# VHH binders against q8pxy1: the designs that were tried, part 5

Target 1, 323 residues: q8pxy1
Amino acid sequence: MMDPQIERKLIEIMRVIHESDKPIGARAIADELNNRGYDIGERAVRYHLRILDERGFTRKHGYAGRTLTDLGENEMNDALIGDRFGFVISRIEEMAFRTTYNPETDKGDVVVNISYFDKDDFETVIELISYTAHAGYMISPRVRIFEEDSLEMSLPPGKIGIATVCSVTFDGLLLKAGIPVEPAYGGILQIENKKPARFLDLISYSGTSIDPIKIFMNRTPTSVLEVLEKGEGKILANMRQINSSAYEMTGKILKKAEKVGLAGCITLGEIDEYLLGAPVETGKFGAAVVGGINGICALEETGIEIETNPISTMLDYQTMKEI
Short names: E, the ipSAE of ESMFold2; O, the ipSAE of OpenDDE; V2, 0.75 times the mean of E and O plus 0.25 times the DockQ between their complexes.

## First folded at step 1 (VHH)

Design e4 (framework vhh_etentamig_d1)
Fold by ESMFold2-Fast, scan of step 1:
Structure e4 (fold): chain B 323 residues (1-323), chain A 124 residues (1-124)
Amino acid sequence: as target 1 above (323 residues)
Amino acid sequence: EVQLLESGGGLVQPGGSLRLSCAASGFTFSSYWMSWVRQAPGKGPEWVSGISGSGSYTYYADSVKGRFTISRDNSKNTLYLQMNSLRAEDTAVYYCAKEGPYFWDSSGYSMDVRGQGTLVTVSS
């Protein structure tokens, strides 16, 4: 019904009003927007303010200017959340596009997560990540270590950085072969007798403003150590949906990746069927992949303080060392 | 080629002890976690114990905690399982295993149980 450019300007105007400690007028709003790089004058801001008034999003305070109503504050927050939903999907798409790794040549860049921890924890970190990876609960046993004085990565004093392979690397491998992949859900996967049993909880990638894996790290405890110890417990995993026409090619590519140390796809579903309790759209099949940071989750379970940036950057896979 | 050779099994009375050994070759032994897995007659395989490459971390199934001790000698590429206070239900073939990655085409798993096993019989 309205030009998208106008809707964006309304959201930015509401943001300026929200950030103001006092009622704010059209001239002050225009000046602030110009300071933020928008080319807009007072007359245009007055026009947009009338639209906001008519929608019930702003309240007039005589000569002092406008404030947001409760409706306006809710609308602004909803719009900001909508923009952030797009960020997660766009980040996955960007990193998949930037993936250059070719399993046939064993060359190119993969997507990595970056984690930081105290150097005093180094031996525990390496041992537990190594075990988790070799047990099949991470994408690859290859890591890259960054020391405090590394020119490749800026680290806080007393910290070591570690790069681990991100599951978005699979999205990139499949994209290179002409197969579009839909990131469907991040979740908590129940393991029983060392086998995937069912997803206990799922968050849609389309329904969140933050990576679902990050949400689970903060809200729902994993028990990766219990899985390593007993073959039962809870790990991070995510589910992708892929068009049924790509079923054969997807299996072939994932098998090739596994031969060069990029594993972590723990099961492929049947066309049109639920996978591990997760719904799959008609005309598609599911692929359940372990979360690339399960080894980090295991470390957090021991009480080690570790900060993780998932889907962080690209790294040449040949510079990563098997542990 | 990766090879695992178990030894030390035999007949023992309830309450007795046995020490199992596993000689490993064909891979960098100190870099990998090692496990003991057992299979009782008519039952599926059961994981018993695991040990980190350095030997610093050990894990045990609840059924054997306090009775069994896993250890390794990386200079000899040998894994051990000291079994004390043995019970009739411990009767099984014991396998030395190097855990491999889980694969999507193997019912979600590819457990690399490599070895002929060694039979432990606990009976009067």
Scores: ipSAE 0.000, ipTM 0.164, lowest interface PAE 16.8, mean pLDDT 79

Design e5 (framework vhh_etentamig_d1)
Fold by ESMFold2-Fast, scan of step 1:
Structure e5 (fold): chain B 323 residues (1-323), chain A 127 residues (1-127)
Amino acid sequence: as target 1 above (323 residues)
Amino acid sequence: EVQLLESGGGLVQPGGSLRLSCAASGFTFSSYAMSWVRQAPGKGPEWVSGISYSGGSTYYADSVKGRFTISRDNSKNTLYLQMNSLRAEDTAVYYCAREPTYYDIFTGYSRYYFDYRGQGTLVTVSS
């Protein structure tokens, strides 16, 4: 068994090779990894490339460098999925712990997503995010705008940043009340007649075994604009599992959060029962919460180019303005 | 309460040197990567330099590479920026900034956002 640090470096090297989509050499790989925050030299990259060669994951192209083999592509994809789940769980735990927001005082820090877009799109972005939030498909109508001269963000010329509230804020609110929350699934939720109907696709956060039927469900893109226009379509939503003993207290906390503009809990399930087609562990109940970036999904559906860092950081909720 | 307090700025002539310090409190300093960010008059913020939580890895913007050195003393909860061969274009308010500890494998190393910045210290390079 190899050192986890070595395995991480191998995965990152494979990622760089994959992204180049043409043969890439050890020096170029080292330079790119250094740009990504890894302290690695060309000699160390050559050592790791030898390991990848031995595993059959890379193919040599003379002096032009290496590409991934079919085996390497498959391994990288599997590793990226595993790493993403591990990273997301750790990030959720960190951000939930850092959440200080108190609905009774309307003070403290919430978890946010940060998105970037061309300043020429600003009016459309604000309008559509506002509409999506007020329709109930985002966590909050409060946002924070970062202009290119902002002290908080180093934006390229012509770009604007926007912070929107992340659903992990609810994990933090519940944790502060002594209620541990287990993130179960992220997914695509079908809306029919403006009501939640069923999850169409589910991705497990824990990386545990998934029902084969769920594996064969087609991954379908969102249709948030259709939901806004017709009350029917697909949105992002997350499913949490919470111990049955916290059922009543969870409902009270979420209702208090709603009064200060932190809405987005679509449905609380019954103890020991499936929620919207998603399985729930015995002794627990499910909580379905809208994804914090549904307004961003709607913008992408219009053809607007927008980059998003989900579960990005903490912001003081009082510095966010209602739109 | 997370706090970052910069010091060591001032007026210096071209070719001169300054050492900036950042005193950190309210968090476990040794668990976070740190950066220096600057903002020149009339310009947007620019990432200058970064250092890993252990101090084992350092990174620099091309504009300062070979002239500036970032370092940290985890026993004193202090971040440093040694600035040599200063130029008029280095005139800016310099901010100490805390970086996320987790690498985002899909977005890579982000230079767009820092979760905490200090109040800043002004560096003026003028004859």
Scores: ipSAE 0.000, ipTM 0.245, lowest interface PAE 13.6, mean pLDDT 78

Design e6 (framework vhh_etentamig_d1)
Fold by ESMFold2-Fast, scan of step 1:
Structure e6 (fold): chain B 323 residues (1-323), chain A 122 residues (1-122)
Amino acid sequence: as target 1 above (323 residues)
Amino acid sequence: EVQLLESGGGLVQPGGSLRLSCAASGFTFSSYGMSWVRQAPGKGPEWVSGISGSGGSTYYADSVKGRFTISRDNSKNTLYLQMNSLRAEDTAVYYCARGLEYWSGDLYFDYRGQGTLVTVSS
């Protein structure tokens, strides 16, 4: 059983090779993947190419690089079909399973998003993320900064990385308490008078090959700056469904998390009731959670160039700093 | 609290063998891929090898493939690196690191140990 993250990287590398009309080398593949929003270097591409070679998916052409075999073409096509119907949910399940954070002890790992930006924008990035978090539109005001020369993360020259807490952390908190959580929708939430009003748009996590949050970011429908300045506008949020039997326990866990600064659940719905206009299945209740990257959306709205990988990795919450 | 403690380094002659161990604690070991990373004097870190949480998949840098073998014992929360046919260029501090699918040369490891020194010299 291959790791889903490695399988995804192998699929994307195969796509780049497929799209090339000539054999293509690791450096060119890495450059193309970075252009597509993947954070991967030549060394990692060479490593993944060896896996593809061993599986019979690629053919070597000496110094010229690789092409796909017929087997590789078939595997790429099959994998793309699989991605259309479950990869995002599988990713959420994996990251929720890896979450170890316990709000009673304030210890353990949380799920993070990772963003990259020019070093010259550092102070503006920190100020706006801090403001957005303290206004209640991010999961936590704690971040982890990765400097240009960091041994923990490889960054292009002149770039800085920042990790922010991902809402999938709540899926993990609840899972560890024995509470199954269904990620239902990513969406755009209208804020009025500094309070949630209604979802304007929703994309189901079922039946999509790309994270709904990333789809909304690309469509530029948020107005986080307007919300921060006027208390009215649009933010990213997501909706989860939870079995009604877990209602009281869910509330208790989320309150404990809020006390340690891990707050982003805007509201819990009533059993069997729609929440903020979003449908909820019979026997369940909804939980509306802010998108972990609303501060990044605000930065993008100012014209700052920033790249984001949502649901990226795990970090020990104790190593993240208040800003 | 996550802890990774390496052992097994030392002085070895070219062509010799060493087995490195990493004792892990403070997390569910079988839920994480693990890696070995090395850093030679005056050089940047180099990813060496990785293993999936179950141990079903293993991965190697081209510089060590066929010479090194990564393995794990989930019942003992221990990661291993069997190093054969050692060369002078394998001289480095070897670090145990939590992460596999996140270490692609560009991503990051959330935890590393203190390291164990391997010196290949006559």
Scores: ipSAE 0.000, ipTM 0.201, lowest interface PAE 16.3, mean pLDDT 79

Design e7 (framework vhh_etentamig_d1; at its last look DockQ between E and O 0.03; V2 from the best seeds 0.00; counts 0 for: pae E 19.4 > 2, framework grips, placed apart)
Fold by ESMFold2, look of step 2:
Structure e7 (fold): chain B 323 residues (1-323), chain A 125 residues (1-125)
Amino acid sequence: as target 1 above (323 residues)
Amino acid sequence: EVQLLESGGGLVQPGGSLRLSCAASGFTFSSYAMSWVRQAPGKGPEWVSGISGSGGSTYYADSVKGRFTISRDNSKNTLYLQMNSLRAEDTAVYYCARTYVEITSGYTYRYFDYRGQGTLVTVSS
């Protein structure tokens, strides 16, 4: 993963170059960036200009300085627009805060993913999601079905919507008990002998405007069907880290969640230890959780067309039924 | 070839309403997420609203939430933005854009593909 602060500096450097009527040098760029409130020196600007040159975004004009290429102009505009979708971690924090489900009263809202599929695929979708969830590779076997005439959701013609529980629901349960949760990574997790083995690839939630899970879904790298059939393969999972002071209480809360069917925690790490190969900061422990859409991944592996919006909305858990 | 043609802009009083349209052609419209992006004079682009290819999911910037409604009609290849309770700060050129993602060497980029001139919305007494 690239440092998001480096990306922002690259964009601001390109903006300064764009605003110049002539080639502009590193000293002038640094001065202008400092006038804009960035703490950056000429040496650091030269470092970033080399990155821009390598990417083809700038053209050097001897010692006169640099101008943007057409590619650089397009990248500057596209990257700035992308930043306005905000960081995924802010959406996760918002949804965790909105989680009101209380396992002791069986009342409240959970975070869900919404997926849409052709009504003709209904039987296959329900069967495979049910199988995947009951095998322990989803957050909950409870779902909610939305049909064309739903009073609660507008659906495209000929589509059925299905809500499945999102792993952020656990973050919300912990937050309500006073335990802040830091979403750390989304990843591809190797399963061996029906057990978690290691993360094969990781994308940090910090510094991305797109959910890492959505990125992995676009690459279609999973073998959830193989895991279901043989106990070997690759699933989507995510990892969060939690302050060590909450170690015992986190365990208690996750145990309560399991009793009400929110059983997606693959493993809870030891304090100060990496978890399944994923980094965990000193003073913290990790919790690895299955992706709430692994049943959707299994369906995509069969070739069924499904549109998915991860971390979509809140639903009252009592309106969701086990399938 | 891909075409996106914005319309429906104009001069409107604060508190007024406008409905923007975007006619799409040259691609399978229902296969693409779409966005409205606005650019005020002298400012960078600002994402306003987005909608999934199916139309099942909609998203809004905090500055417009509750006032603007994005929709699409896939049978007519048309994207819409209903703008209510307009304010002076909504003054901008509004662009219709396809939304897609590129991952390059560990970087995640989101792109907006503009093809039209946009449509000017001016909110003034």
Scores: ipSAE 0.000, ipTM 0.109, lowest interface PAE 19.4, mean pLDDT 78
Fold by OpenDDE, look of step 2:
Order: sequence, then structure tokens, then C-alpha cells
Structure e7 (fold): chain B 323 residues (1-323), chain A 125 residues (1-125)
Amino acid sequence: as target 1 above (323 residues)
Amino acid sequence: EVQLLESGGGLVQPGGSLRLSCAASGFTFSSYAMSWVRQAPGKGPEWVSGISGSGGSTYYADSVKGRFTISRDNSKNTLYLQMNSLRAEDTAVYYCARTYVEITSGYTYRYFDYRGQGTLVTVSS
């Protein structure tokens, strides 16, 4: 069995190769890894690349560098699941606590993301957000629009703001019902034939403040548009772990939430079983939830410039309108 | 070669204390942030605490804040974790990890490129 440290480096090299839109050379790989905190030289990368070649995980393209083979991609995906040690300080628990929305009374506050974009893109933004939401890849089809004259938000000239419901709202709803929810992972979820297939990459919540979704937004391109058009591609998703004692109650709450447009839950897992390739603790079950910003990701994929502040603030859900 | 060796783990009663140590070699210790990460049976890894290269900044997970203290002695290439008021839920294998810190858009990301073999901490009555 190869040194675990070597194996880890191989996985990270594969990740860098995978993230490249073209063949990538050893030097560029080394540079990127160093940027990511891995102390590795070009020579070492070349050594590791030879190993990957021998394993059939990479393909050489002469001096242009290497790409991943299908076999390599599969291996990378399997290896990345459960082996990420990325941690960010989390605001999730705080925002979940602040959630007051009650689906039964249709009153209270939800957690929202705030994005802003050029006013000239308004029609496209509304159309694509609506389409993405109704396709089931957002938390809610309700949004709130902020214009320049808004008293609630200061916007730069020529910009429009849009609030979308954040997945943390789900945590809040369950918490309010007395169900503790543990953020487990954020990741990239593969969609196949319009169905969730498996997580391709996961970052564990380390119990502190940073949302893994933010990492993926910056590091890994999604293909939400392809999912919408062809039923195949990559979206952002989260995974929660919940104690098995709350299985039935969780289901009930989710059903109530869906009736009021909060339908971002992809699926519940079985007790003590992996969910979409992600590990689950003994005595718990998994809940997979779509990333609330998948609509924004779709927009970015079109080339629209948009800035997003995830988990930004709380809004009265009744003030948000379905588009 | 980068090496990290944890020690100090053992069996302790709830409310008890332990001090973990991590001996580092094979790199310039003071140039790197360090972290403690733990993994309980059947659970994923959990970040516990971090410390800057100089030792001037310390960070803690909410689950251990006020109970654990991270420190380092750069002259000895050693990382420490003082654990007080231990609970059953603190039972895990504890790893020291070399940490790369990246700040992007106001968020702090931590990456662990090396970790030791770990030391087992068991809190049981």
C-alpha cells in the first residue's frame, strides 16, 4: 500500500488537472498546489504524474501537459469523498437560530443570500432564476428584488439586488421544531437523467463558520445550465446529518415546508447509510439539500457578472415573491 | 520528509484534563500554521483548533472554545493542545496537521497537507 501522503498528493494533483479546461503541465500543477498550501516542486509533480500515467488516470498530450481519463476522474471523485480537511468558520448555526419562519402560519423570517448585478441584466436574471427554481434546484421560487431606491439596501449606481432563500433556512425550520441538525458536508453533486447521482467532491463542516459552498463557488465550476437543458451536470448541494430518532418528524416538516415553496430537499437517506456517496454517522441519517445559490451559479455560467453574499441576512418570507 | 508525531493521548474521566503534544520535523515549523483535527469513530474529521506560525493568533471550534488551549514552541518544533473539562463527545483520535491558510473574500480557509498518525483520547467514566 502506497504511503498515504503520496496518495493524498496524487489526489490533489488529479484535482488540479480536473479543474483545468485544457491540458496542464507539471510546473503549472506545482504552482497551483503551492497556491493551495502544498509544498511540492515540479520534479515531485512529474514523479507523481508518472504514477498517475501508469495507473491510467492521466493522459499525456505531449508538451501541453496532462488531462484526466475517465478512469482518473472516477478515482479522483471516490478519493475526494471524505478526505477533505477544509474548514471555515460557520455562521450557519447562528442564522439557523435566528430563523423564525413557521410554515403552518406562513409567518416569520428566513435566511437569504444577497446577490447584485447590472440592471441591464435584469430580465435575464429573473428568467433564469425562475427557471432554475421551478426545476427544483433552488430552495424557493420566492425572491426579493432591491432597486436603487430601496431603503433596505445600499446599492451601487446601476445595480440591482436579489435575495434568494438560503439552505440554512432548512436547518432553522428543523431546529425550531426541536430537531438538532448537523451540517456535514458541502459539495458538488452530479445530476444524471435529472436525478441526483453522487457527490463528486465534499468538504466537511468542521463545526466552525465557513460554508463549503463558498469554496466551491470559487474553485469548481458548476454546470447548472447543462442540468437544466439536458438533465446532466453538476450543481452545488449540502448534506445534513440528523439523529435517527427524528426521521419521521423531519419528513413531516419537509412536507409542510414544500407546501409553502421551500422545496430544496433533494432526498433523505436511510439510517446509518451513505447518502449519494457521502458518509453518515452511526445513529443518524443524511439529508441532501440543494445549494440555494444554484440559480446564481447558472447566471455566472452565462457570463453575467454577479456578486453574491451567501448567508447574508434574514428577511420576512412573506415579503418575498414568487417569480 | 515532513513528519508529525502526536503524543499525550489516553483514557480520562469526564471533567478531566489532558495535554497533547505534536513533534514536527522536516520543515520550517515557525513558517506554518498548525491545527489540531480530531476524528471520532463513525464520524468525519472535525477541526478543533488552529494557531498561526508565530503563535500570535489562535482559533477554536465552538465545540471546544473555553475548554481547549492551543499553543506552540517554535524553538522545540512542538505543537500543544491543553484539553480541560473533557466530555465523552471529545473521544476521538487527535491529529496535528500542517495548515495552509487562505483568506478570500473575507473568509478564512484552512487546508491540511500533512498530518500525523494521531493519538487516541478516550473520555469515559
Scores: ipSAE 0.023, ipTM 0.241, lowest interface PAE 7.5, mean pLDDT 88
Fold by ESMFold2-Fast, scan of step 1:
Structure e7 (fold): chain B 323 residues (1-323), chain A 125 residues (1-125)
Amino acid sequence: as target 1 above (323 residues)
Amino acid sequence: EVQLLESGGGLVQPGGSLRLSCAASGFTFSSYAMSWVRQAPGKGPEWVSGISGSGGSTYYADSVKGRFTISRDNSKNTLYLQMNSLRAEDTAVYYCARTYVEITSGYTYRYFDYRGQGTLVTVSS
């Protein structure tokens, strides 16, 4: 990490670029920052743009200036929403605590991911998410669609938002029942003959500043479409560890959740045993849960441009519609 | 319990000014972006203005830019909207909203996970 003052300036420059609907040059950026109360010249902005280029956060468009890359947009978002160190664990803890959903009553709030796409892609998005959910590779077939500005959400023109259930909802369900859950790994899970086979890659939640799922979305391809068509391929999944004393109660709660459509637990491990090649601490058992965005991964595989923020917020599950 | 309580609404003549306040409680106010969202009679909601947790960045809808000013006092857990040069089309219920900001594909998306009950602003004479 650089000097915090330099990092703050980089974020502000990225914000100006983000707000431009076309590539923007160093002089225009400096002028805009000056209008916002920053005392910065073109030379300094040009220096900072080189740093952003080097980090892969901006793309140079010859004479026209710079735009943000997807990596740059993600970095700006992470910086704006809080401290990076420990952020993902703190976010999971916050969202689990805010979960109020009760499978017995089918009432309360669940954790959601929100994805954004062009209005023109609406039919394809809904169809493929529905198919992926009903095939068992998403947490729930219920979604919430935001087609225009609402009291809950503001959208740019031409964009639609879709909320899908996040796997952290299971952390919250178990926490509400008195069962602490430890997020262990985000990963890429190999499916063979429609069954989980093994994790191909794992990133620990401990000691990471970026959500492992965001890392995988940026570098490791899934093949969800292949899994849907022939029962083999790669999906996103999370691995959790739970104390052995909660083994029986965890199984009962997950079965109840499945009966009301929260069917994201792919497999539950045995006490003290590795699960799908992933290590499990002595005195605990593992639980592998599908990533709540596998349907979004399938859309990306078809060439649809769709952007996702995982673990976005809470929604009342009764306001989500089955598709 | 998260609570947002708006005040300051009322009847004002065209060209007049009005200051809205929102008292926040039940969360660490300075850690969250905040917004004002309005809904005019017979219309859908419209995001009006937003402010970062620190107050260092402010944003405005084109319809209000140059006329409205958003501000916050983190020591008092209070959000403000100073409305100047009011027009009949500014007539709406104004909601204070705790804002979760999503930035992706060159766009800023805002989710409002808690809102107040709203305060009515009527611009007429």
Scores: ipSAE 0.441, ipTM 0.819, lowest interface PAE 2.0, mean pLDDT 83
ESMFold2 (binder alone), look of step 2: mean pLDDT 84; pTM 0.834

Design e8 (framework vhh_etentamig_d1)
Fold by ESMFold2-Fast, scan of step 1:
Structure e8 (fold): chain B 323 residues (1-323), chain A 124 residues (1-124)
Amino acid sequence: as target 1 above (323 residues)
Amino acid sequence: EVQLLESGGGLVQPGGSLRLSCAASGFTFSDYAMSWVRQAPGKGPEWVSGISYSGGSTYYADSVKGRFTISRDNSKNTLYLQMNSLRAEDTAVYYCAKEYTIRVGSTWYEFDYRGQGTLVTVSS
């Protein structure tokens, strides 16, 4: 929803704040940005600081200025570390090409997210992920557990790893059938009466410098637990655009995948029509897919410390166990 | 057994140039995207540059864009980083990474099959 040029300026402002040894004010921020080649005044910096405050990325220290919150520090470092124009798209393309899963045989590799948590939280983690998946808000109820001695994954001491299926698996399934898929938007999807209602917020994959899902994880809290309890609330979802020529084949493939527990396409749009309030390019239709980490969002809502690496690696789907 | 061996680091004056190399073995190099990641003293790891498995797509952190060039030679199983117009803030240990992931809820990347690193010091 935000202009990519505004997002870029927000990241640079956060960088200036991070590099300050003490709270920093809007004038000092503007002066430093001008020294770095940006044409920006104090008034514009104050406007951007309000956006950062609203997103929870900055903390006010009265007249002394602002510092970054932990959320702001995480957001800035994520943006600096490589989600820049095309890196996320390149990673999606790589993982889609590496996807070998065939729903007719139930064999092959899928794309997974990896999460790490304290071993003492194991039973709560498994219960919430299972509940979220069976409610239809994850891609699959199959997971793979990694202990400290795993040959495929290095784990910190005292931690357990869990692999959950990533939505990029659908990009791979469709690519194998000759259907190119365009990631369009990451967003927050409102659920009402256990059905998708509308996207409340959207960030385009095209023209952004960071992964849209990461922006939402840091700025707008989900309410997955509320959805599970009451059938109402907010989840992570993204929207894909697909050429209208592939409409029937796409529906057929997704239906076959659902029969083997690989679901998560919460709705398909009509050709040339908005989907759940999200715009669709002429000659295309939208597909709204749940975020593969909604169960992880539910765990974070309970206060459990959990770290997640999205679009992390490939796993043989047969080694993943239904939960 | 996967091995990554970085080389080419050293002491250089501001405005100078260095070329880093990473020799890869124990896996099919041409099947994997590769990255350069650096860690400055007292700071966490920072992704610097990435290159697709074919070499057809390259990506750069804003701090190095226009100054650094990533490339690969799949016939030699070697990854390169050409660093020009070096600055004091480029001082770090540089690591070759076969795969890495971006952590959600944390500021730091996890590195899969990270090499031993090569030290770059930019000082007068």
Scores: ipSAE 0.000, ipTM 0.123, lowest interface PAE 18.2, mean pLDDT 78

Design e9 (framework vhh_etentamig_d1)
Fold by ESMFold2-Fast, scan of step 1:
Structure e9 (fold): chain B 323 residues (1-323), chain A 123 residues (1-123)
Amino acid sequence: as target 1 above (323 residues)
Amino acid sequence: EVQLLESGGGLVQPGGSLRLSCAASGFTFSSYAMSWVRQAPGKGPEWVSGISGSGSYTYYADSVKGRFTISRDNSKNTLYLQMNSLRAEDTAVYYCARYEVYTSGKTFYMDVRGQGTLVTVSS
């Protein structure tokens, strides 16, 4: 789990890189930060640069050093406009609160991700999302399609929008039942023999202004197509922590949700135990949930250009259609 | 708490111009994409134009491209629609709408709409 102090140091390092006219190395970054009053050495800067590289915020240029990626530029700019740390947690809390869906009645609003793509790719998009959902690597097989002139959505000309169910819907379902949920990590989950094996990479939801899932999408580290074909590879997944006293009730609610097609909870951990290699706090258990956009990741793997806003808005689940 | 208040509608001759305004309150205006949507008598609602939270990106329905211009003043929490070369087909109630924006501002979904202002294009 990343310390907020570490996250702030990452932003300052990105600012130094941004202000450089050319790629900049760890020694030069450390010297500049010391000139600005920070007590940091070259080794510590190298450690932080590796984190930035792994998150897709920086691009390495051999001995010349690093530059910022577009994702890194956006993270830096968002952080510099006030205190943006915790923005994603605040967004998750807002969307969980706005969730009204009740699995008992199959009525109410769910949280969705919105993606848009060139209308000429429509058939491929529908086919691959359908395949991914029916294989069990999305939250729900229901989607909503938006035309470019839709009243409900503004899209660039020549684009079609698609809404897919977001995993934050589970936070809302549990909140409605009186169960507080702590978002812990977005990550890359290894699948072996069609079963979850271990998290290969984790980014804390706490302390970042950009959704960890956006970071992983930009890096393209998934192999969803490989998982669909061979039952082995890498998918997006999220981990949540829940108080041990809610263990049995959480299991019951998630099983009810699964019966109505909200089947994204890939595994529940044991109380006080790590889940799939991810740390879990004492007095809690973990819940690993598939990323709601794994079908979108599969499309990106084919080379289709698709833009995605995760945790985008609320939609009436009854207006979403089986794919 | 969240309020959108449209103004500037009225009767105008074909080929004329009108500027619509929308005053927003109860939320951080610059964090949201905004749109104009219209509903003509006896027809369903039609999206007209959209603008990103920063104002850097604008979008238009084919029926109004080249004639209408959407803009915003984030310091005044106000959205505008400049309508030129008006036609009888532009007769409608025009609504100001708020769209949700995560961080990029490029994709929008409507979650709040105002009460509307009537625009009549007639000789």
Scores: ipSAE 0.000, ipTM 0.209, lowest interface PAE 14.1, mean pLDDT 80

